# Designs tried in a protein design chat: VH-VL binders against q9vpl3. Part 192

Target 1, 224 residues: q9vpl3
Amino acid sequence: RGKINIQRPKAPHYERARVVAVTQPKYPELPKAKSCFKTRAERTQQQQENPYNEIIAREVRNWLDHSRLVAFFHLSSITADDIFRVRVQLHKQNLHLKSYGSKIIEQAVKNTRYEAIVPLFHSNHCIVFSPDPEKTAALLRIVRRVPQMVLLGGIVEETMLSRNQLVAYAQMPGLHAVQAQLVQTLSQAPGHLIQQLQAHQNSFVQVLDVHAKNQMNEETPKST
Short names: E, the ipSAE of ESMFold2; O, the ipSAE of OpenDDE; V2, 0.75 times the mean of E and O plus 0.25 times the DockQ between their complexes.

## First folded at step 7 (VH-VL)

Design D25 (framework fv_anetumab; at its last look DockQ between E and O 0.42; V2 from the best seeds 0.00; counts 0 for: pae E 3.2 > 2)
Fold by OpenDDE, look of step 7:
Structure D25 (fold): chain C 224 residues (1-224), chain A 121 residues (1-121), chain B 111 residues (1-111)
Amino acid sequence: as target 1 above (224 residues)
Amino acid sequence: QVELVQSGAEVKKPGESLKISCKGSGYSFTDYWIGWVRQAPGKGLEWMGIIYPGDSYTRYSPSFQGQVTISADKSISTAYLQWSSLKASDTAMYYCARDYGIYDSYYFDYWGQGTLVTVSS
Amino acid sequence: DIALTQPASVSGSPGQSITISCTGTSSDVGGDNYVSWYQQHPGKAPKLMIYEVSNRPSGVSNRFSGSKSGNTASLTISGLQAEDEADYYCSSYTSSSTPYVFGGGTKLTVL
């Protein structure tokens, strides 16, 4: 474990630096007149819907509407560096990793078919979007290296899937392969039927032959 | 067709360095993990480590950590296993294998033919 | 240390059904469905026979089947043939620092 240099802490990851910069309390200039001090109650009531949140919510909706693959992950103590590395790899596969606040997600999916996903976003989460459902396997292979990304479930072709269902889906052969298998199976069905029918006929003939032989043996007069 | 082709048999002396290769073909080399498995003469299979060729992320078995280096060159679809200093105990068959598993499923669906490494004084 | 235990050897006659067991020492061995089986003939590379407890890859005979009960996975070979004589290894995912663990192997002899 490299000695943590407490005297020269490593510069935070750029994302952390951004968050720190944005979260620095901008102390509003003290209102010049006491009468301008809005009570905490007045400030809380004027929580004007941050126009920014609406824009972001619209973005989320747009991603949901145009994605054929959506995967939901819980993030458990993951570093910004790890997220970045995964994001780069996902991006190479045309997979888009996004992170949104729970309130934004709630706003984005309110009164939509996606409303059922809201309970998934109570903690730190990320979403991966893709226009190609065939990339599900690639996604799940990439995230294997990051145990901090816990798969919760997903949406594939407008169908909500559990974690296990999504994994199963990823393991399935492509639609064309499945169709080919189906055709092959269907093409074999008549052959099997013919074999079964022939087996019954053969069995019947054997029984008849045995019966005929028995009758012939009974008709052979005991030549005294 | 998916194929993994390994480099030929090696005969070395203790203390020598060695790098063996595994070339993948018939699939997207960068999209699948490649593992290395050791098999000592008359012994069982032992997992050594794995690499994701897409970004060369590597994981080692604790028993092999620091003893070997796993690498990949995605431009030529080749994975490598290397020793800086061979020991007599490194005498074994070495297999590369493709991991087809997804998320929490781990299994090797295709294997190389193996590389026999003999270290003898 | 997470270990998978296999019998050293199993034998059967042609046409018989045999079972090879693979037992994990910890409940953490083999997340509920992540056991694989490999066949290895002398001087050859291992071949995947079963993945995820009971699934067969394409090209593997339906004579091979896998199951799991508790901490024990089983490979069953029905209608034993001479060509089935080989070493068989089970493998499992572990939540530990070692994602792959192999069993000690089982030598199957066809009499």
Scores: ipSAE 0.734, ipTM 0.874, lowest interface PAE 0.7, mean pLDDT 87
Fold by ESMFold2, look of step 7:
Structure D25 (fold): chain C 224 residues (1-224), chain A 121 residues (1-121), chain B 111 residues (1-111)
Amino acid sequence: as target 1 above (224 residues)
Amino acid sequence: QVELVQSGAEVKKPGESLKISCKGSGYSFTDYWIGWVRQAPGKGLEWMGIIYPGDSYTRYSPSFQGQVTISADKSISTAYLQWSSLKASDTAMYYCARDYGIYDSYYFDYWGQGTLVTVSS
Amino acid sequence: DIALTQPASVSGSPGQSITISCTGTSSDVGGDNYVSWYQQHPGKAPKLMIYEVSNRPSGVSNRFSGSKSGNTASLTISGLQAEDEADYYCSSYTSSSTPYVFGGGTKLTVL
């Protein structure tokens, strides 16, 4: 039953981020030997690990900078077929389902106003990006088939929204002027919204992190 | 103009197969869930199942799992309810309805006119 | 087991206000869960009257209002009219295996 999608989490986010990195081009640069004697494997491994993280982090920054809608979800275990079908349906609505490791997210939001979102990505997660905030309702209709995707909150028009605020935004009329006015009024207390998201996500992340560390220690050696 | 138009009344014998239809128009058919609801003569409403026509993902009520098949053909904006072997107890009015809810909200905002299925044993 | 309980019938005179109850559990009607109400005239398809506990769709008279207290949702019809005579059903979400459930229905008679 170790393959039941709901009861057992998939591989840690770091492993997923590593798989995502392999689909990206490697850095062309290789650092020159500056000390004396290092093996080629050691240099290549160091360079590849660092360049992969930076390339993926730039991808995340690009999505964040060009998406007027960003939705954060906790993701329980799900079959590859089910997540693929959801990804296809989301893509038809210009909604882009992604997942990244927490270290990649930290690098991506470094020196930005979004640094507070990092704790959301300590556990299994996925993110939906879109340039079209009017597709929020479509997103939330599609994810109804996926109880494994639990909405945590989001960003609309560069404003952090709680779960309840994002759902309320989705229920409003599709007129851009009405949506813009609602987002402005919802942003009146951004400090409380950020703290509530961080507190609830930190609790879930800490619980899941304990389970993930126990899983790694029991089932596989800890890798570095 | 949102509209759900169902196929006409059916009179069948026990053991026969049947497939009834629900054609949606006036909206993006693949973007909304479609549910099927049964109403036996003189009885209340019973939810049978729901489909997302975009990828044909379905969920069934436990009472109807294995007894009916819900499907959709998105190319003609049509959902279907199908029996492989009808029973006399399947005599009922059958409605399709669009589910307009998002995330954790569930409600049927538009309903078909109904398809009366009569199974005489 | 998961069915929502409604009174079998309710009666009222024109101009009167009446209330139809829908009782479930904390997992379907109680808490932050949503309830919807449908009106059905004989031989006709159901019509959505209230969604998400208290919201009216466009085209539904403001004489219809919804509320919830504890594990009981209520549909209130004020200024009762002859056309309100119909069956009324509540519905809610109960679980991921049976996300929709209907109440048994209430026959409203306008005398």
Scores: ipSAE 0.364, ipTM 0.693, lowest interface PAE 3.2, mean pLDDT 78
ESMFold2 (binder alone), look of step 7: mean pLDDT 89; pTM 0.925

Design D26 (framework fv_anetumab; at its last look DockQ between E and O 0.48; V2 from the best seeds 0.00; counts 0 for: pae E 2.8 > 2)
Fold by OpenDDE, look of step 7:
Structure D26 (fold): chain C 224 residues (1-224), chain A 121 residues (1-121), chain B 111 residues (1-111)
Amino acid sequence: as target 1 above (224 residues)
Amino acid sequence: QVELVQSGAEVKKPGESLKISCKGSGYSFTDYWIGWVRQAPGKGLEWMGIIYPDDSYTRYSPSFQGQVTISADKSISTAYLQWSSLKASDTAMYYCARDEGIYDSYYFDYWGQGTLVTVSS
Amino acid sequence: DIALTQPASVSGSPGQSITISCTGTSSDVGGDNYVSWYQQHPGKAPKLMIYEVSNRPSGVSNRFSGSKSGNTASLTISGLQAEDEADYYCSSYTSSSTPYVFGGGTKLTVL
């Protein structure tokens, strides 16, 4: 007896097929409730602005507006435990590590000066906020322990910085130190100028002296 | 002024335990990594490991992993390097140093005076 | 194993300019700008002379300068003085697991 192919049953005789076709119950088409058959596009468009998302977006904006230091990190396969440890260390330095969805970030920065940061949030990311830009060095020392946190860039004093610029900023002496250096440099400028002027004068006098000596030697009559 | 002061020279026998110290002053001790570097007599510098004093997070060189223990007591701004069982090959100068580097930059800007450890039978 | 290679010794006369090289075995040696140089006098602790290829810490003479080309970093000492006689070590970042690698050291003799 040939193995009954249950996956491809033999078609019934044409008379039997006709009877089966006529006797099949015609079920009324279920009313297409518009709500159940919305296309992915229609569902995405009707995503009612989740009031909760608006609240979170407002929070993000508030952090951005009140922070003088903002750093953006990509998270590459980081564990919750590692994040927690880093968060604790950052918190001790008044650095606030937050993670938000890309959609929330987009909503938060829409039509603001921060709109340029949206492309940074295509994957898992976190943001570190601080009211003190002087904490940039501390931030970058702490995150050294977590190679999964990849620095993308940041905002310091309302200026967007690349990764390299942010690192450079962290290495700079404080504003007061820089100002002090500037003042010192400026205070030395007049002294240097005076030295240069004096050098030229001295050189000129030397040349004149040599000339005078040569003339005196020419005027001494060869006493035969 | 930033200063790292290490404990005095040690003379030990093989099999003995030892713990040497490095005390930091003139800066926030908990905010900077502290590293240990070994220098055998007449040889070059060799990195052993580093510690972040605030939470005692440590990283070791593969060559020293399991051979030594690095620890810190932030209450007294002191880092430690310890051996459970010394070997003659551990005879060397040991330096502690502050790491001033940030993010992916690694360099030591201040060094202790060094601790000479001599292990002889 | 990532290694940094330095010449065993270099010599120069007072007033001359000398260069010490540090060459990595891999392109990964010294992420683009993370080479440091240390000076060590006999019986003394190392002193940082250059960090991040070309930066001088406060208190280091402007006679010391650093550069990098390809996989080779260089320390240049201009106007060589007797006090510059020492051992010099380069260091570089290599990987997350081994952030510090030192060169073998170069003994500088002032003739």
Scores: ipSAE 0.714, ipTM 0.862, lowest interface PAE 0.7, mean pLDDT 87
Fold by ESMFold2, look of step 7:
Structure D26 (fold): chain C 224 residues (1-224), chain A 121 residues (1-121), chain B 111 residues (1-111)
Amino acid sequence: as target 1 above (224 residues)
Amino acid sequence: QVELVQSGAEVKKPGESLKISCKGSGYSFTDYWIGWVRQAPGKGLEWMGIIYPDDSYTRYSPSFQGQVTISADKSISTAYLQWSSLKASDTAMYYCARDEGIYDSYYFDYWGQGTLVTVSS
Amino acid sequence: DIALTQPASVSGSPGQSITISCTGTSSDVGGDNYVSWYQQHPGKAPKLMIYEVSNRPSGVSNRFSGSKSGNTASLTISGLQAEDEADYYCSSYTSSSTPYVFGGGTKLTVL
């Protein structure tokens, strides 16, 4: 009774039902209300009970929880072929391009530390998720050829970054080379415990460096 | 550590085809754009085009679009510049260069040594 | 096409500071657009000296600095040395659809 199911076309025909069954899944059509006028509150209540929205919101929460890099873009009009090519290129780098409705994002981040991202989705958008924060530079090199994707900011290691902060993070000289050098040195020295301690220390230093730059940007003087 | 090594000098006649190469090493070749730059004798630098080797996505300068072909073979970390029919005006030094810029930044941080192409009878 | 204007030549004495200009439009040099600078000795490949208007790559002397005002970018070389004698090119690129453009080059002569 509280469910909103996917509805087939009015007066379904065998041929119409077969076509719907073999085509791409479509989002549930909202049930048509009785001939009475509906208020905004009633529409909001029906949307809150939609089980499909909660499934998608759960997916978004899982991506946010398991991604050490999340980048937000404004997305201008782009052909399906062009966006597909970009998605394939990003996927090769373990970068996952996705788009969700703003209400799904709002539902996904409700009562979490990430509620601050909701305003970024007031317009057309896409999101890139990755477990690999070292891929930030690769992401930004790929999107150079996609002027339709305009960087808004991101999340790195659970830290919110502005557009400029994310670009600065990607451009830090020697960051990945320093990590690789340390891993090589520790692998030659006996002791896996040293490797684990250095990995956690390096992650903490990166977050602190990004946080310091973020705080510097947040103290921009007001024009008066 | 980063190195771009180009193929050797070429002496050709008008109408002949040519393919010159640029091999990258010391970095993840498919993660960076590679550009081609021409320098005619006694002249300045002219951008010809740029390629992303992972999927061979290319962009050409309007002056060179349709005149040359830029390609890459990512399995051997090599980019190519190719003519189907050389002209005497193609006599120049040709450089490949790695573009290290990200997002809205474009600059060539490492350059190959150059390939001199001479087209004459 | 986008055209970046540089003086054909500049000269200076050792120890002097010299500035090479690169003038374009609001679409290539002006605004938030980036400019880079390259040094080229005779018979050698170009070398990046300045990127993103004012950043120096590792290994480039702090005698080289870059700046921009309006539609004009500038490369400044302080403490001029004989080995600075070379050709210098500015470059800009404002979008993926705009050609990557070089200036005409400036021959620096150290007297």
Scores: ipSAE 0.365, ipTM 0.683, lowest interface PAE 2.8, mean pLDDT 78
ESMFold2 (binder alone), look of step 7: mean pLDDT 90; pTM 0.931

Design D27 (framework fv_anetumab; at its last look DockQ between E and O 0.27; V2 from the best seeds 0.55)
Fold by OpenDDE, look of step 7:
Structure D27 (fold): chain C 224 residues (1-224), chain A 121 residues (1-121), chain B 111 residues (1-111)
Amino acid sequence: as target 1 above (224 residues)
Amino acid sequence: QVELVQSGAEVKKPGESLKISCKGSGYSFTDYWIGWVRQAPGKGLEWMGIIYPGDSYTRYSPSFQGQVTISADKSISTAYLQWSSLKASDTAMYYCARDEGIYDSYYFDYWGQGTLVTVSS
Amino acid sequence: DIALTQPASVSGSPGQSITISCTGTSSDVGGENYVSWYQQHPGKAPKLMIYEVSNRPSGVSNRFSGSKSGNTASLTISGLQAEDEADYYCSSYTSSSTPYVFGGGTKLTVL
């Protein structure tokens, strides 16, 4: 097998050479007048705010403002079919799964209280919105089956929560249950105090009894 | 009150098919995962698989993959465990249980009473 | 294979405190906080006693407590009572294809 001469590669077959020649990118001649050539940076700066992006950004803002539950997920090599299945299940629970570009999110949250979420959107992501914070548990049960959806954190009742905090929140009893527990705890407090008070009284009585017994023993004259 | 009620004890011969049931009540059946756990006589607990009744998504233990089928009918809040061909080694108590775990937490908070399956020649 | 190891049996006298250990063989056993404990009386279904290492479900006695150190989770029963005589199983989440792994069980005898 002849040594592949890397210094003088054999000319490609005529057909291949033709394809390569035709597929070579024709770079436009640089305009002679420097003034006409906006640098890539200048072109990117003049990126006319796509009116469409503004509309989408407003939509995102609207979702953020009207949602009491917002959850952020990273998507790791998830299929469209998996996303669709999850979306259907979430929708049945009045949970709305949306995906937006990072630039749109940045535009939507610029100069708002949500600006801190921007770093979460540097990769493939989706957002779940809900008007009901009580649906957090349902959300997390549904996405459980999709390991490609990685929970990053969320917003509940206008409070930013980490992943762990959001999970903890989902595990908390409802407000009424918590109130009931509080009432129960408070109702037990007097009983505990009474027990403690009684314990001290009993201890005191025991000490007195011992003292009395000792005195009686000392007063018994050794009948010599 | 949350309750899982399983079908009655079964006595079968090797080679026969069987389907046992677990009916949930007192909660939203479609919102919680249901798991099946096997316990051979005098042995420990063994996880078989789980199902999400909302869309019948199912996961199996590798040991039970292809050996059993887990299904659910959400219209009647019932989960099923079935065998196409029973073996003597399938003799065990079978429990269904509700998974209360969230996201990456997995635990069963409510259990059925169990179904005893006896397979003997 | 990810396995949870429990002692085969533990015994104690009424009023004593006993501890049942559950040790994972792999670092993958028990994501940082996902150990559960079940109580099973003879002829009865298992009952959840502890979830996520240290949380008690409603209706479970405060005599039951859970902890974890390294790869070993522990169930502690204080003030041992005759009714506590049962089999106890630990369970843990694993990052593997099996989200549920059970320990071999521990028979608790009250003397």
Scores: ipSAE 0.783, ipTM 0.897, lowest interface PAE 0.7, mean pLDDT 87
Fold by ESMFold2, look of step 7:
Structure D27 (fold): chain C 224 residues (1-224), chain A 121 residues (1-121), chain B 111 residues (1-111)
Amino acid sequence: as target 1 above (224 residues)
Amino acid sequence: QVELVQSGAEVKKPGESLKISCKGSGYSFTDYWIGWVRQAPGKGLEWMGIIYPGDSYTRYSPSFQGQVTISADKSISTAYLQWSSLKASDTAMYYCARDEGIYDSYYFDYWGQGTLVTVSS
Amino acid sequence: DIALTQPASVSGSPGQSITISCTGTSSDVGGENYVSWYQQHPGKAPKLMIYEVSNRPSGVSNRFSGSKSGNTASLTISGLQAEDEADYYCSSYTSSSTPYVFGGGTKLTVL
């Protein structure tokens, strides 16, 4: 940070991208079985505390069920006017910017394969829904001017994609059929995918030094 | 087929106004950023500014802020670069270019043929 | 505001491999910022050769490759051909107010 004058309170796009790359944790390593072990008392208490949240949770379920593209963002401080201008531009592309409380999202995805997204919503966030997965590139072109929206990942054709996978998906130039084939391939989770993620986790922990920043700029290896 | 077609060469005197154009075709004009790049004779490339034609959101290079105006008319898929009062130092080739970058990526994938602006006499 | 540093000229014989460097700072090339490369023949518009450090657009020969290490990006042209003789410019992101900073350009001469 030395020799840099802070003339604006909000971080520039470069600093946003760097922070996200350095701070990406093991996502998601949440034990899925724990979501099923709530006690009877906890279930009863939750029902009494959320009288109208089910209506809004149904809206979220409806968006998830009818959207072939869902993108998740962390949202930093932004004025109401600025977010409105972004929402208008996204809407012109059939991209629908929404925000919901984390408890509502938990209710919406309970007992679905999307339960793993809940940790993304413990902080300030927004979600973009669209029926058009071909609009992923348009989404990311529009949000490029909005450093307050930091991409976390998404869902394409019912397949969860990491941040880097979603960006790579958006850059594929092929026909819709080629894009659907890629999503189908990613959705075929091999029986070893969990073990591969655990192996990658062990390698990633060993490389959590400052040196990890250089990996974000590495070139692709030569193809054979 | 993405194509950017610029207006023809201009010969002007100092103090005159000028508006040059860049017409995009073969793609959704309002969905992509358009940049303007200057190249003085025998010199390198200098970025001047960008526009998102969907809502005319514009960003200028600090070197060119207040020197030019960038605008677009999305009804005819055309971006513009304007001077209110030309200087002899404005003599250069001017390119428009489409930016295809997403999220944190910035690059120009298609370029116009260029508009030569000569300011003398 | 400061242009990225490129050598003014580079030369090579047909069939050789050559490398053009593009040196910046930790605030541009040396950061987590992407670099792009453009080829410009005399009297013609620039053409994108490499984007995002190492990616080739469709229609660009696989003889062109890009890389980055520290504060320096590199464009490598293998199997030089006469048609490769042109000016080459790198570009890097610096900040949201200056997302494009070009290098000074390198004239490649094919001997």
Scores: ipSAE 0.507, ipTM 0.771, lowest interface PAE 1.9, mean pLDDT 78
ESMFold2 (binder alone), look of step 7: mean pLDDT 89; pTM 0.923

